VHH binders against Probable carboxypeptidase X1 (CPXM1). Designs and how they scored, part 22

Target 1, 162 residues: Probable carboxypeptidase X1 (CPXM1), of Homo sapiens (Human) (q96sm3r113to274)
Amino acid sequence: TGCPPLGLESLRVSDSRLEASSSQSFGLGPHRGRLNIQSGLEDGDLYDGAWCAEEQDADPWFQVDAGHPTRFSGVITQGRNSVWRYDWVTSYKVQFSNDSRTWWGSRNHSSGMDAVFPANSDPETPVLNLLPEPQVARFIRLLPQTWLQGGAPCLRAEILAC
Below, E stands for the ipSAE of ESMFold2; O stands for the ipSAE of OpenDDE; V2 stands for 0.75 times the mean of E and O plus 0.25 times the DockQ between their complexes.

## First folded at step 19 (VHH; framework vhh_enristomig)

Design g4 (at its last look DockQ between E and O 0.74; V2 from the best seeds 0.64)
Fold by ESMFold2, look of step 19:
Structure g4 (fold): chain B 162 residues (1-162), chain A 120 residues (1-120)
Amino acid sequence: as target 1 above (162 residues)
Amino acid sequence: EVQLLESGGGEVQPGGSLRLSCAASGFTFSHYAISWYRQAPGKQREWVSRIYTGGKTNYAESVKGRFTISRDNAKNTLYLQMSSLRAEDTAVYYCARHDYPRGWSAYDYWGQGTLVTVKP
């Protein structure tokens, strides 16, 4: 099914509706976790091209507030765009909520377990994952499970939603 | 454990050439921008050259046309080819790995340095 982008890339979703468990710096905050966002190119630019959680964050998550009940159908991710340092998430889980307090996961119907989505293997190539079943909720979280060996959980994302 | 080990320093005559190496270990070398800096005795450390993740290079004006930065990702080694050396190039040369944009500093890890002396 063909739900359109929610608007992380286009800025239709404002920075105030993006949140994360942690960030390595303001220049790697959740407001940088937008698909196709680009690193600064000059020495002295403070903004890089991804959200990156702290390396010691045991439970990293990236959260989008759609602002109202929304049918989420898919997720597109990229790694970190950077002239300084490459990083990327290699797998993630997805959770949903109506109040940002009580969360439920996207399930793999074959196993009955939380679905684990394969993510990225390089900094730029976008990877699409359709949810096994679309979910109606206000909030969606991406929860990195694995990432580049010796690196940090970094991503850019777009959400498909109706 | 991240380690950077410079080598190749020594004494040279004015107009001479020297090649510095920086052996890297404990991280995926190809995924980071790496720079050369130098510090003359009693002076502030200054940036010399940088090679970015995509292979682009940049140089301080004082060394353009005389120095060439390069990297061999298969050997985890950074190089600085120095030519037409002058007395003002005398300094301890450091390689540095960038973990930008963490902190204001453009570098998080430094080597111990290698001394280059250009005889007056």
Scores: ipSAE 0.415, ipTM 0.763, lowest interface PAE 1.8, mean pLDDT 89
Fold by OpenDDE, look of step 19:
Structure g4 (fold): chain B 162 residues (1-162), chain A 120 residues (1-120)
Amino acid sequence: as target 1 above (162 residues)
Amino acid sequence: EVQLLESGGGEVQPGGSLRLSCAASGFTFSHYAISWYRQAPGKQREWVSRIYTGGKTNYAESVKGRFTISRDNAKNTLYLQMSSLRAEDTAVYYCARHDYPRGWSAYDYWGQGTLVTVKP
């Protein structure tokens, strides 16, 4: 059977273990990149329902620190839950690291090239991608490659690990 | 190019009704929250109503029960149905697209406005 979630949705993974290349605001920071997290509903609420990279970020990434070597096996993504604006990533790459400095990508078995994973086509439908080959690492990054036209690279995610 | 174009303004008697439209183009209309604002002569611009992405609506106290904001995503059009109009509702009415995350009260695009005049 499949591997269990690492704990982004359940908050087992603490906020301090989530990082990103950039964020449009605090309310769209990496701590908001948790699967099924919900936007605030009231005016003045600082928090929205996704991590969103800044528009000028040329190489956006969302990072999860598993805290220890972990066998990553899959990724689940969603778009932005928001009463203000919808955004979502349509494709992403995955990278791994043991020291957050040296990274290697998830690659296709056949081509040896970095795998590009299809992501979302709406804000709420979770999309599961299994890694072509599970990887043991401490850190995992999701690297948005494409996103909604006219939008921003925004996502919520869960990581599968066993 | 993002555009918002208000229409439907005009002169109406107190107690009358009027429906404003805001035609949107250049972006995915359904993906954005949008508000109506108004500016009366010699007064500051004030928020009137908001419709969120999911269809939730909110209203200023001064218009609650009298105004109804709605949207037709298929037509890329925002509406403001005004009833029981009062003299104090006289203003230029604007539609504005929200720009989050610059702020929940931030807007990145405005229409040119449509004039509503309520007088006997």
Scores: ipSAE 0.790, ipTM 0.891, lowest interface PAE 0.5, mean pLDDT 95
ESMFold2 (binder alone), look of step 19: mean pLDDT 83; pTM 0.844

Design g5 (from z2 with K56R W104Y; at its last look DockQ between E and O 0.72; V2 from the best seeds 0.00; counts 0 for: pae E 2.3 > 2)
Fold by ESMFold2, look of step 19:
Structure g5 (fold): chain B 162 residues (1-162), chain A 119 residues (1-119)
Amino acid sequence: as target 1 above (162 residues)
Amino acid sequence: EVQLLESGGGEVQPGGSLRLSCAASGFTFSHYAISWYRQAPGKQREWVSRIYTGGRTNYAESVKGRFTISRDNAKNTLYLQMSSLRAEDTAVYYCARHDYPRGYSFDYWGQGTLVTVKP
């Protein structure tokens, strides 16, 4: 639909509203999971261009706190921007919450099961997924399900919300 | 199992040329930055050259203009074309795969190939 970006790319959503289940390092933390963020080009730069969960994280998630009840309508994802190594998520599920404790999933109406969204197949090409049904909630989580074999779950994202 | 296997070393006269190869296996080669390092007898290992994801290259000052790093992602092979060789280039040459989340440290090294430039 025509909902605008919530503001991950633009920084209208502050770093303090982004959380994750784990991060490989500070330079790959949730504050780097913003659509179109790029790694530094110099060898000494700490920051790379994605959020990356730890490789051993069995239940990775990336969370955005909208700060108030918000109508979420879609998600845009990219893989990892990096001069050092490529990684990307290939599929994910989406969950919502009002208190960050109790979560419900985005459902596929035809199957009755949690929707699984196809994600990325390269580092840079953005992939849009509209939610089957927009959801009103304060928190949204992306839960990587599959990712590049031999790699780690890494993504950059934007959330569409009214 | 990640493996890096260097080859192409040998003896050469000053001013000569050699091409080193590093055959990679057990990982998606094209997705990683790869470097050459060298270690001369009695000295610490030093960085020589690096090729990044996307193909950008960088060189140590001592080898700029004489060495060229390249990669063939279809063959999973890294190359170092060395020219205008000098006695100071005598060393064991290693290739290494970078792992950014741990700084610029390497998580895998080859066994090396010896280059000897005769005095």
Scores: ipSAE 0.413, ipTM 0.768, lowest interface PAE 1.9, mean pLDDT 90
Fold by OpenDDE, look of step 19:
Structure g5 (fold): chain B 162 residues (1-162), chain A 119 residues (1-119)
Amino acid sequence: as target 1 above (162 residues)
Amino acid sequence: EVQLLESGGGEVQPGGSLRLSCAASGFTFSHYAISWYRQAPGKQREWVSRIYTGGRTNYAESVKGRFTISRDNAKNTLYLQMSSLRAEDTAVYYCARHDYPRGYSFDYWGQGTLVTVKP
């Protein structure tokens, strides 16, 4: 069965609830990190189809504020929809917080290590990862660990929660 | 190392045709939008055509209907098929890789290839 989407794709989650460690531009800001969002097609269009961290960002993250304690159960990711350039995250970690100050990671209980989730291998195919254990928290972060060689950490996402 | 290398330039008569090539290396060619530019003697560099990711194309008004931009991703090659050439098409033609979101800037250019249209 699973949990329903939190609402990144549907815009139920407002832009003000999306944050990131950095962005290459406003048009690649966290508000563009929504599943299935698409790039503008017109030349000069500011908006592209992903959140993209700056290339010099050593610890990129994409954050969603659920607004209240929420049981997170999974993550769906895509790469960058763009007429200019393709980018995508190939792996990421997940962290949770109740106050956006203290964070704990999604861990594999068998190893005790932070779980590293495989992500995308093309711009458009959504990839679902269920958390090893659902977590109750207000905030969730996706932390890109690896991405397309020569590219930038760019993603679109949806969060599953119930 | 990223490289772009134009070729195919030469001298042609008005009304003639010519196909330019831009050989790309050092990056995943299919993942980038690429443009052709040209610079005529004594004039500013001007945009000619663009091919986006996914294959959509765009053209300057001055070349619409006469020029066709295309790409062969398997060969990492960009093409510009020029027809009905005019004297005003005389220029050095450059290919350039787009670097978005840095506006409409380009991070790599070729050395250019000269096209001369004259009787």
Scores: ipSAE 0.846, ipTM 0.920, lowest interface PAE 0.4, mean pLDDT 95
ESMFold2 (binder alone), look of step 19: mean pLDDT 83; pTM 0.841
ESMFold2, look of step 21: ipSAE 0.374; ipTM 0.748
ESMFold2 (binder alone), look of step 21: mean pLDDT 84; pTM 0.845
OpenDDE, look of step 21: ipSAE 0.821; ipTM 0.911

## First folded at step 21 (VHH; framework vhh_enristomig)

Design j1 (from g5 with S105D; at its last look DockQ between E and O 0.74; V2 from the best seeds 0.67)
Fold by ESMFold2, look of step 21:
Structure j1 (fold): chain B 162 residues (1-162), chain A 119 residues (1-119)
Amino acid sequence: as target 1 above (162 residues)
Amino acid sequence: EVQLLESGGGEVQPGGSLRLSCAASGFTFSHYAISWYRQAPGKQREWVSRIYTGGRTNYAESVKGRFTISRDNAKNTLYLQMSSLRAEDTAVYYCARHDYPRGYDFDYWGQGTLVTVKP
């Protein structure tokens, strides 16, 4: 009944197809924005369990290149997996593109405006949002709108596509 | 504004016990790992203990088995129960919140509380 995952969690989507507007560090880059990725437990581990934009980033985004025209139908998000600090996005918008230059948004049919999706309220619980209408495009962006007060925009994601 | 305020220091005889507290404000205390550090006169600051998000703890070898870290998230307070105190435990003790991931530059420190282990 639902569309299958594109493959962020499974690594079918390679790191080279993930990009972001900014990252706080190498260990919080877009390659860490994969659903269910886990932080290390050792103090010396360079990698934590999410993508996190810089807190100074005024327009944060996380982008997935599907590599070909793809029918996107939904998004699953989690907060940051970490032994150091909790962070999570609380709402986001979604945009699509065929060339990574011209973008259009997922629309909320009730308001007639770009849809704003409720996201996470804890580090681990996955939250599914189905798009109001599936979109055919090559690229999809998640654009955090709000996040944990005093924190940073951090997420892990999976994309649903048919 | 992030604030950390240590208390509970004092003078104690060898073999004695003290309990240190760190009152936190200006941030959501339960969302962060918090550590104790100490600095003896003329020496560099050294890590003592840490309690992570989710409650796991870790200790420096020099204090393992003698010190116990704990936190009360409802009271925004970190504790260090010290026992079997030795002269080498004399130091100013600090609580700290590190902005990680590992190796990130920005840390928040308390002003410290002095522990003196006398003869």
Scores: ipSAE 0.459, ipTM 0.780, lowest interface PAE 1.7, mean pLDDT 90
Fold by OpenDDE, look of step 21:
Structure j1 (fold): chain B 162 residues (1-162), chain A 119 residues (1-119)
Amino acid sequence: as target 1 above (162 residues)
Amino acid sequence: EVQLLESGGGEVQPGGSLRLSCAASGFTFSHYAISWYRQAPGKQREWVSRIYTGGRTNYAESVKGRFTISRDNAKNTLYLQMSSLRAEDTAVYYCARHDYPRGYDFDYWGQGTLVTVKP
């Protein structure tokens, strides 16, 4: 009865619609933040299996442009698929925008504060979070708040929308 | 604090065997790819072997079939089993933790352990 995936995993959402506050490399860019995307297996492979923000990025975010007003209902997150190192986000916030300039957060009904969503505890197990209330917006951001100790804010994701 | 500590070095005769260990601490050992390097006197440091996350391994051509890299995640220890040792294997052996996206760069090295192969 929920909304279907927006299409990060299926590549229905083009790379140009994915943005991020920073990336450790091109091979860890926002275009690699797609659910179930796999790392290269060879030593010389450029691409890894996640988006990873730079370590110095104090406010990392991963952004999806739905291209038009869309009702977002949930988020699925996953850790980093990699032969080099494992990383994953352990919690994140969600923000919405219609113009990529003004943002509002997904709020918890009980507290009225920005909701903090639990994320992953291993690299591969997908974790689904439904938004407390579906939001209509063009843009959605995932804002990692905590991640594996000693690691980096890395994730793969899918967005649920209808 | 992240630490890597090599041990097991020593003197062996050609054709002999030796097992090196690298004790890791201060980080989740199983979450990182890690390599062995070696540096012979008067030569540049060279890559020897690598073990990736998940346990896949790779070797330099000069050691293939003679060296075996392995890890015990429960003990946070990296191993290098060396057999059919040659004089040219004489070197200080280092373990190093990989730091991707600079996959071939490293953020931590051990102090090294000396292996001497001579009659």
Scores: ipSAE 0.829, ipTM 0.912, lowest interface PAE 0.4, mean pLDDT 95
ESMFold2 (binder alone), look of step 21: mean pLDDT 83; pTM 0.834

Design j2 (from g5 with Y104F; at its last look DockQ between E and O 0.74; V2 from the best seeds 0.66)
Fold by OpenDDE, look of step 21:
Structure j2 (fold): chain B 162 residues (1-162), chain A 119 residues (1-119)
Amino acid sequence: as target 1 above (162 residues)
Amino acid sequence: EVQLLESGGGEVQPGGSLRLSCAASGFTFSHYAISWYRQAPGKQREWVSRIYTGGRTNYAESVKGRFTISRDNAKNTLYLQMSSLRAEDTAVYYCARHDYPRGFSFDYWGQGTLVTVKP
């Protein structure tokens, strides 16, 4: 069996442990990047159903602080749940850190290069990617590389960790 | 290039019906909420109706029960079926694509189509 979820969906991971390079709004902030989180249904609702980076953000990332050294083993991603607009990431990289300053990437075993993980092709279907090799670190970042054409880098996620 | 093009406007008598169309191109039509707006002569533009990504609809109080918004995603077309038309419905009608987090704001809209309701 695989590792259990870290707790983004279940809210075991507090909002203060979620960060991002940028956000289009508070309602699309990193605290909204939780797997299966849903948009508000009422007009004028502040909160939408994803983290979304700003359009001008050239290097977007979504960060989870595990609070202590943790063995990360996989990532689950979704697109944006929204009554206004659908967006989703189509590929991403993963980085790890112990101090949020020095980062190393998840590497592909065959090429030795940073692995590029396929992500979503619709807003709701969760996509699981196991890391080629589990990594022990405190911080993990998802770095969107490609996303829906004409859209924005938006995602919901869960992290698997033992 | 994103484009919205309204059509179907014209002159009708009070109590009549008219169907407007908004042809969309340059983007994935089904992935966006879209609204109809209208602007009467000498008045500010006002929101008329909205259809969300999931197909839910909303209407201004002034048109509820008379207007129906719908979409054909296969044709990339937005519609506004207007019935029981009144003189006060006279306006240029626009379709507009929404861009959240701006919410009720929009990033693209058409050139409009004129609807004139008079005897």
Scores: ipSAE 0.828, ipTM 0.914, lowest interface PAE 0.4, mean pLDDT 95
Fold by ESMFold2, look of step 21:
Structure j2 (fold): chain B 162 residues (1-162), chain A 119 residues (1-119)
Amino acid sequence: as target 1 above (162 residues)
Amino acid sequence: EVQLLESGGGEVQPGGSLRLSCAASGFTFSHYAISWYRQAPGKQREWVSRIYTGGRTNYAESVKGRFTISRDNAKNTLYLQMSSLRAEDTAVYYCARHDYPRGFSFDYWGQGTLVTVKP
């Protein structure tokens, strides 16, 4: 719909505004869940190119605090950039909040149920999903629903917001 | 279950050649970096070579120009072509799968194949 990037890729959204339900390691934390972030190429680098939840996390989520009421209109996701291991989320839901305590979902208008967005099928190709209805909120969560079989929920993201 | 099975070891004279194979099963082989390591008698295990998810390769200095790592993703098999073999190459050779950079994971190992280069 034409809202610009919120600023995950550009670092306009600082690391302190990113949270997640869990992370496999420091180098796969929410601060790595930024669109187009790249893994280190040296064998000793701590940081890889995605946020990855723990494989045992039953309810994974990735959260962005916009810092103020913001009109969210879309989400762009990528899989994990890595020389070590490919992983990606294949579908997710989106939730919003004004206080990070009470959440409401992006709804499929036809069914009245939470919308499920198709996500990635490879490590690098960005996938855009426009929300069925833009939402005004301070916080947005991506909630992986399915991911690469035998893998973990890993993603990089950008948020479209006005 | 993740499994790695090495083969192709044997005895060879100095200057000879061998080709090692590592058959992988229980995971999507092409999605992972895979390495060769070796352990000589009385020594610590050492890294030999690695092939990454995108096909880039890297080698320990001691084997550059003599060893070539490759993979056949259709056959789920890793190879190490060894040439100009020396007595110091005598070791059990292992393949290993890497999951992530933290800790330089050796989380999945083969049982090894013995290479003996006669003095």
Scores: ipSAE 0.436, ipTM 0.774, lowest interface PAE 1.8, mean pLDDT 90
ESMFold2 (binder alone), look of step 21: mean pLDDT 84; pTM 0.848

Design j3 (from j1 with N58K; at its last look DockQ between E and O 0.82; V2 from the best seeds 0.71)
Fold by ESMFold2, look of step 22:
Structure j3 (fold): chain B 162 residues (1-162), chain A 119 residues (1-119)
Amino acid sequence: as target 1 above (162 residues)
Amino acid sequence: EVQLLESGGGEVQPGGSLRLSCAASGFTFSHYAISWYRQAPGKQREWVSRIYTGGRTKYAESVKGRFTISRDNAKNTLYLQMSSLRAEDTAVYYCARHDYPRGYDFDYWGQGTLVTVKP
């Protein structure tokens, strides 16, 4: 509590620091996974309002490179803003890394298992999840676990960090 | 699976009216933009009207002021109210669900319903 946004919404975190396991199209790439980003309104606009993994992606993830060791304390998610199709993630896990190769999870301390965070149930309402324990790392991943039936893993996010 | 079933076509006099229906199943209808298209004999399919997820509507210039698109989410049904019909409106009318990941085109079509405006 009390850590400010890292800067996905504000663009302090540049597009080059966002990666994903897959994207359905350029207009649904990780650079669109920023809290409160909006879809284009015109039919020819390539940009929609979320990151969306490919439907066949068995292990979807959305990754943010903070650029240096950073204390991550929370995550805010939204579903997909779109005039074309609503989609949203309904639960996710969180992982951390210092080198983008070796990852550890946010843990549920009572069970010792990876924490699963409840996410969204509509396109727009932001949902805050505080991490059980803040983690110091350079990289953070959101790993969708479940999403809207018949849809795809789509989200917009903000990261709370000091 | 995803199905779109058009109905309500028929023969009508010039200046007349028809209401087309498109029954949707196999997906959450209210979560998608849906369009009407039509194909006249010997011509390519052309877009007629669209209703977006938020309820905003859009019309081809050739049908503005004469056609009204609407949806009933409780019945999973798309409608096209057609009025002031003209001979050039004769076509098979299709409803289509949009698939944005492949552009602003669509990924599923209905079988079509024939509208014939008598000379």
Scores: ipSAE 0.502, ipTM 0.805, lowest interface PAE 1.5, mean pLDDT 90
Fold by OpenDDE, look of step 21:
Structure j3 (fold): chain B 162 residues (1-162), chain A 119 residues (1-119)
Amino acid sequence: as target 1 above (162 residues)
Amino acid sequence: EVQLLESGGGEVQPGGSLRLSCAASGFTFSHYAISWYRQAPGKQREWVSRIYTGGRTKYAESVKGRFTISRDNAKNTLYLQMSSLRAEDTAVYYCARHDYPRGYDFDYWGQGTLVTVKP
């Protein structure tokens, strides 16, 4: 009896509602951070299969605008689908906002500290994390904390909300 | 440190065969697309073949049907099996790692190995 997907995979969430701190290219922009999105197969294809932050980005984040106050309950992540290079996030934090300026984190019940969620260990296996406590907010950010050694912070995601 | 080391070059007669190897280290070999390039004397470097993540391969028209690119991820080694060699295949052969979207070009390459095809 979990919450349904917000609609990143289904494209119910429009591209304009997806933002990021940085992107390695347009083809690795936030609009490519959608669960199960596929890379192009040919040389010269513009679009790859993930959002990837720039290497110099010290505080990368991927943002979804729900458009209105929404109760977020969980996150599903994948790594990068690509014929060029595999990358994936191995852990991330989650933040919420109502105005995209003031943010609060998802916290552990036990420690009261910002929760660090385990993410992926391969490019394709989706990993579900339920939030310790559902949060009502308009905006949600995924903040990669660790990623594949020698790689880049790349992910595809779906948000669960109801 | 990322390193690529080519080997297997040598002198062969036209119509002969040769297998090149590229030993990779310093990175997760299986996570990258990787290519063979070659540069003949007095000519521009040209792309020869590529193997993508997942194992799909692509070849330049000049070598298609004669060359076979492959990889052994367990050995971190890229191969180029060359057959029906021609004088025009004479060149220094390089292996090169791709780091898209930094470009479709290589970000790391080896020192090269010389292949000479002559009677």
Scores: ipSAE 0.860, ipTM 0.925, lowest interface PAE 0.4, mean pLDDT 95
ESMFold2, look of step 21: ipSAE 0.451; ipTM 0.775
ESMFold2 (binder alone), look of step 21: mean pLDDT 83; pTM 0.836
ESMFold2 (binder alone), look of step 22: mean pLDDT 83; pTM 0.840
OpenDDE, look of step 22: ipSAE 0.834; ipTM 0.910

Design j4 (from j1 with E61D; at its last look DockQ between E and O 0.70; V2 from the best seeds 0.64)
Fold by OpenDDE, look of step 21:
Parts: sequence; C-alpha cells; structure tokens
Structure j4 (fold): chain B 162 residues (1-162), chain A 119 residues (1-119)
Amino acid sequence: as target 1 above (162 residues)
Amino acid sequence: EVQLLESGGGEVQPGGSLRLSCAASGFTFSHYAISWYRQAPGKQREWVSRIYTGGRTNYADSVKGRFTISRDNAKNTLYLQMSSLRAEDTAVYYCARHDYPRGYDFDYWGQGTLVTVKP
C-alpha cells in the first residue's frame, strides 16, 4: 500500500510501453487503456475510451513495460468510456515478467493458486485491487478472465508501483 | 438471441405525425448506441437518426427539426417521433444496433416497418 501510480493516467508511461494480445481497432488499442481516458464524441472520431481485445482472442492480455525492475503493488481498473457501447472486465489475473517471455502469476496466499481479482461492474467506477504480495518485475500483464455478458474484454487501468 | 422489432408504421397524410417503436431484446439495450435507418423504394438505405449511450442524439439533415429519437431503457424500446411528414419520408424504417468499431456500423437490425406518406 501507499505506492504511487506508475503513470498510465498521467501519460508518464509512454505509448510504446503499452502492448496487448489483440485490439479491436487502433482506437481501442493498448494506448487507450489508460485510466480515465475519454472517448471521442463525434461519429468519425478514431479513438475510443478503452483497450478492447478482439472478440476471437481466447487469451487476452494488457501489458505495461515499466522499463526497469519495479515493485508493483496494485492495479486500478475501469470500464470502457464510449458513446457507442459499454464494455468492462469483471475479473482478471495478473502476471509478471522480467524478459516478457517467462511469466509468473500473482498468487493468493491462502490457496496458492493464481489470484483472480474482481474488476468492474460499470463503465466508470475505478476498482482498486492490491496485490496479495508486491512483486518486483519489469513487465506486468492484466489478463481478463470474465467480462460483461455479450460484451468484449475492455478496460482502462492504472498500475501502482514504488 | 439479439432481436429488434419495429412497429408503428402506416399510412399518413402530408404534414401528419407518426411514432415508430423498436422493441429490443437479447441484450442490454442501454449499453448500445442505436440508430434509425430508412429505405425508400428504388433508393439506397440512408441513416436517419442515432441515440448514443448516455442519451445524446444526432439526426440527418433531411429530418432535423421534424423527427425526434428517444429511448426508454426500462422498456428496452427505441422511438422515432415523426412530425411534418413529407412524401419523401415514405420508406421502410429500420432500427439498428451499433457495434463500433468492429468493422461495420451495426451488427443487428429489425425487419422494418413501412411508412407511407400520401394524400
């Protein structure tokens, strides 16, 4: 607890440090997965207000490169801000890596299993989850597990790190 | 199963009014932008009006000031209040759910309801 935001909302984390398994469009790409980012309001606007994985993506993930070993302590998630459609993730897992190749999960201390974090129930209310144990790693992934029925895995996020 | 069912069409005289309804089912109606389209005989389908998430509305120039789109989320129903109707408004009217930006403007729409404006 007490760790500051990594900087997704503030844009301290550059777009090049955000990646995803898939995106429905450029305007729903990982660079749009920033907490409190707003969609365009006009019909022709390219950018919407979330990262959204493709519907056919069976294992979606949203990745943040901290650029160096960082102690991650928590995650804040939010749904899709959009004038077209509401979507949100309802649960997710968290993974860490130092080389973006080998990954380990955030595990629940009680069960020893990968922790499943509850996420959102509406488009705008931020939901904070602290990691059971802070992890030192360069990369962090959010892996949506469930999302709004009939919808898509869409989220905005902030990472807490110190 | 997602379904959209238009109703309220009929014959009306020029200058008259008519209200169309679109009953939605099989999805969370309030979470989607939804539009009215129309297709006149021998013409291409054209966009008429749209209501976004949050309730903002937009209209084609040809219907501005005459048509009003609205929604009742509790009833899962879209409406199109038409006034000052003209012969050129004669068409089959469709409601369509938007699925932006997955590569098309809409993913579902109804069978349509016919509006005929004539003396």
Scores: ipSAE 0.829, ipTM 0.912, lowest interface PAE 0.4, mean pLDDT 95
Fold by ESMFold2, look of step 21:
Structure j4 (fold): chain B 162 residues (1-162), chain A 119 residues (1-119)
Amino acid sequence: as target 1 above (162 residues)
Amino acid sequence: EVQLLESGGGEVQPGGSLRLSCAASGFTFSHYAISWYRQAPGKQREWVSRIYTGGRTNYADSVKGRFTISRDNAKNTLYLQMSSLRAEDTAVYYCARHDYPRGYDFDYWGQGTLVTVKP
């Protein structure tokens, strides 16, 4: 009894619908922020297995354009898949928009504050968070709040939507 | 404060063996790929061997079959077992920690340990 995956993992959501505040390199760009994506195994491979924001990015975000008004109900996250280094986000907030300019947050109705979702504690184990209340919007952002000490905000994600 | 400290270098006859160690501190050693590099006088620093986070290893062609890289994550120590040493192996050997494969990377290097293969 839940919404199905929007299609980050399956590639039903194309790379052109993924955007981020920054990325450490093209091989760690938003197009790599798809659940279960894997790093290359050879030293010369361009692509690693996550989106990673730049370390200096004070306000990191990862954005998905659903292409039309969509009822978002949940988020699944993983850490970075890599032969080089472990990284993962440990908490995030979620925002929504209809025009990618004006944003509103997922709120904890009991406290009246923006909800903060617990995320990952290892590179691979997926963590599901259902939104306190599903939201109808075109765009969804994940906003890392905390991450592995000494690391960078890196994640892979899937969005649940009907 | 990331620190890498190499040891085990010395003088050896051709065909001999040495074991190098790299003691790591100031970071979670098991979370990183670690490599050996070497630099001979007048030459560029060159990659020798690497061990990845998952334990897979890789070697430069010039050392395959003669050198073995390993790590002990409980002791935060990287090793290089060198055998069948040749004159061209004479160099200062460094261990290095890789932060990222490409992009805005910064590698940390040790002080080096000298290996001299006598004529």
Scores: ipSAE 0.404, ipTM 0.763, lowest interface PAE 1.9, mean pLDDT 90
ESMFold2 (binder alone), look of step 21: mean pLDDT 82; pTM 0.834

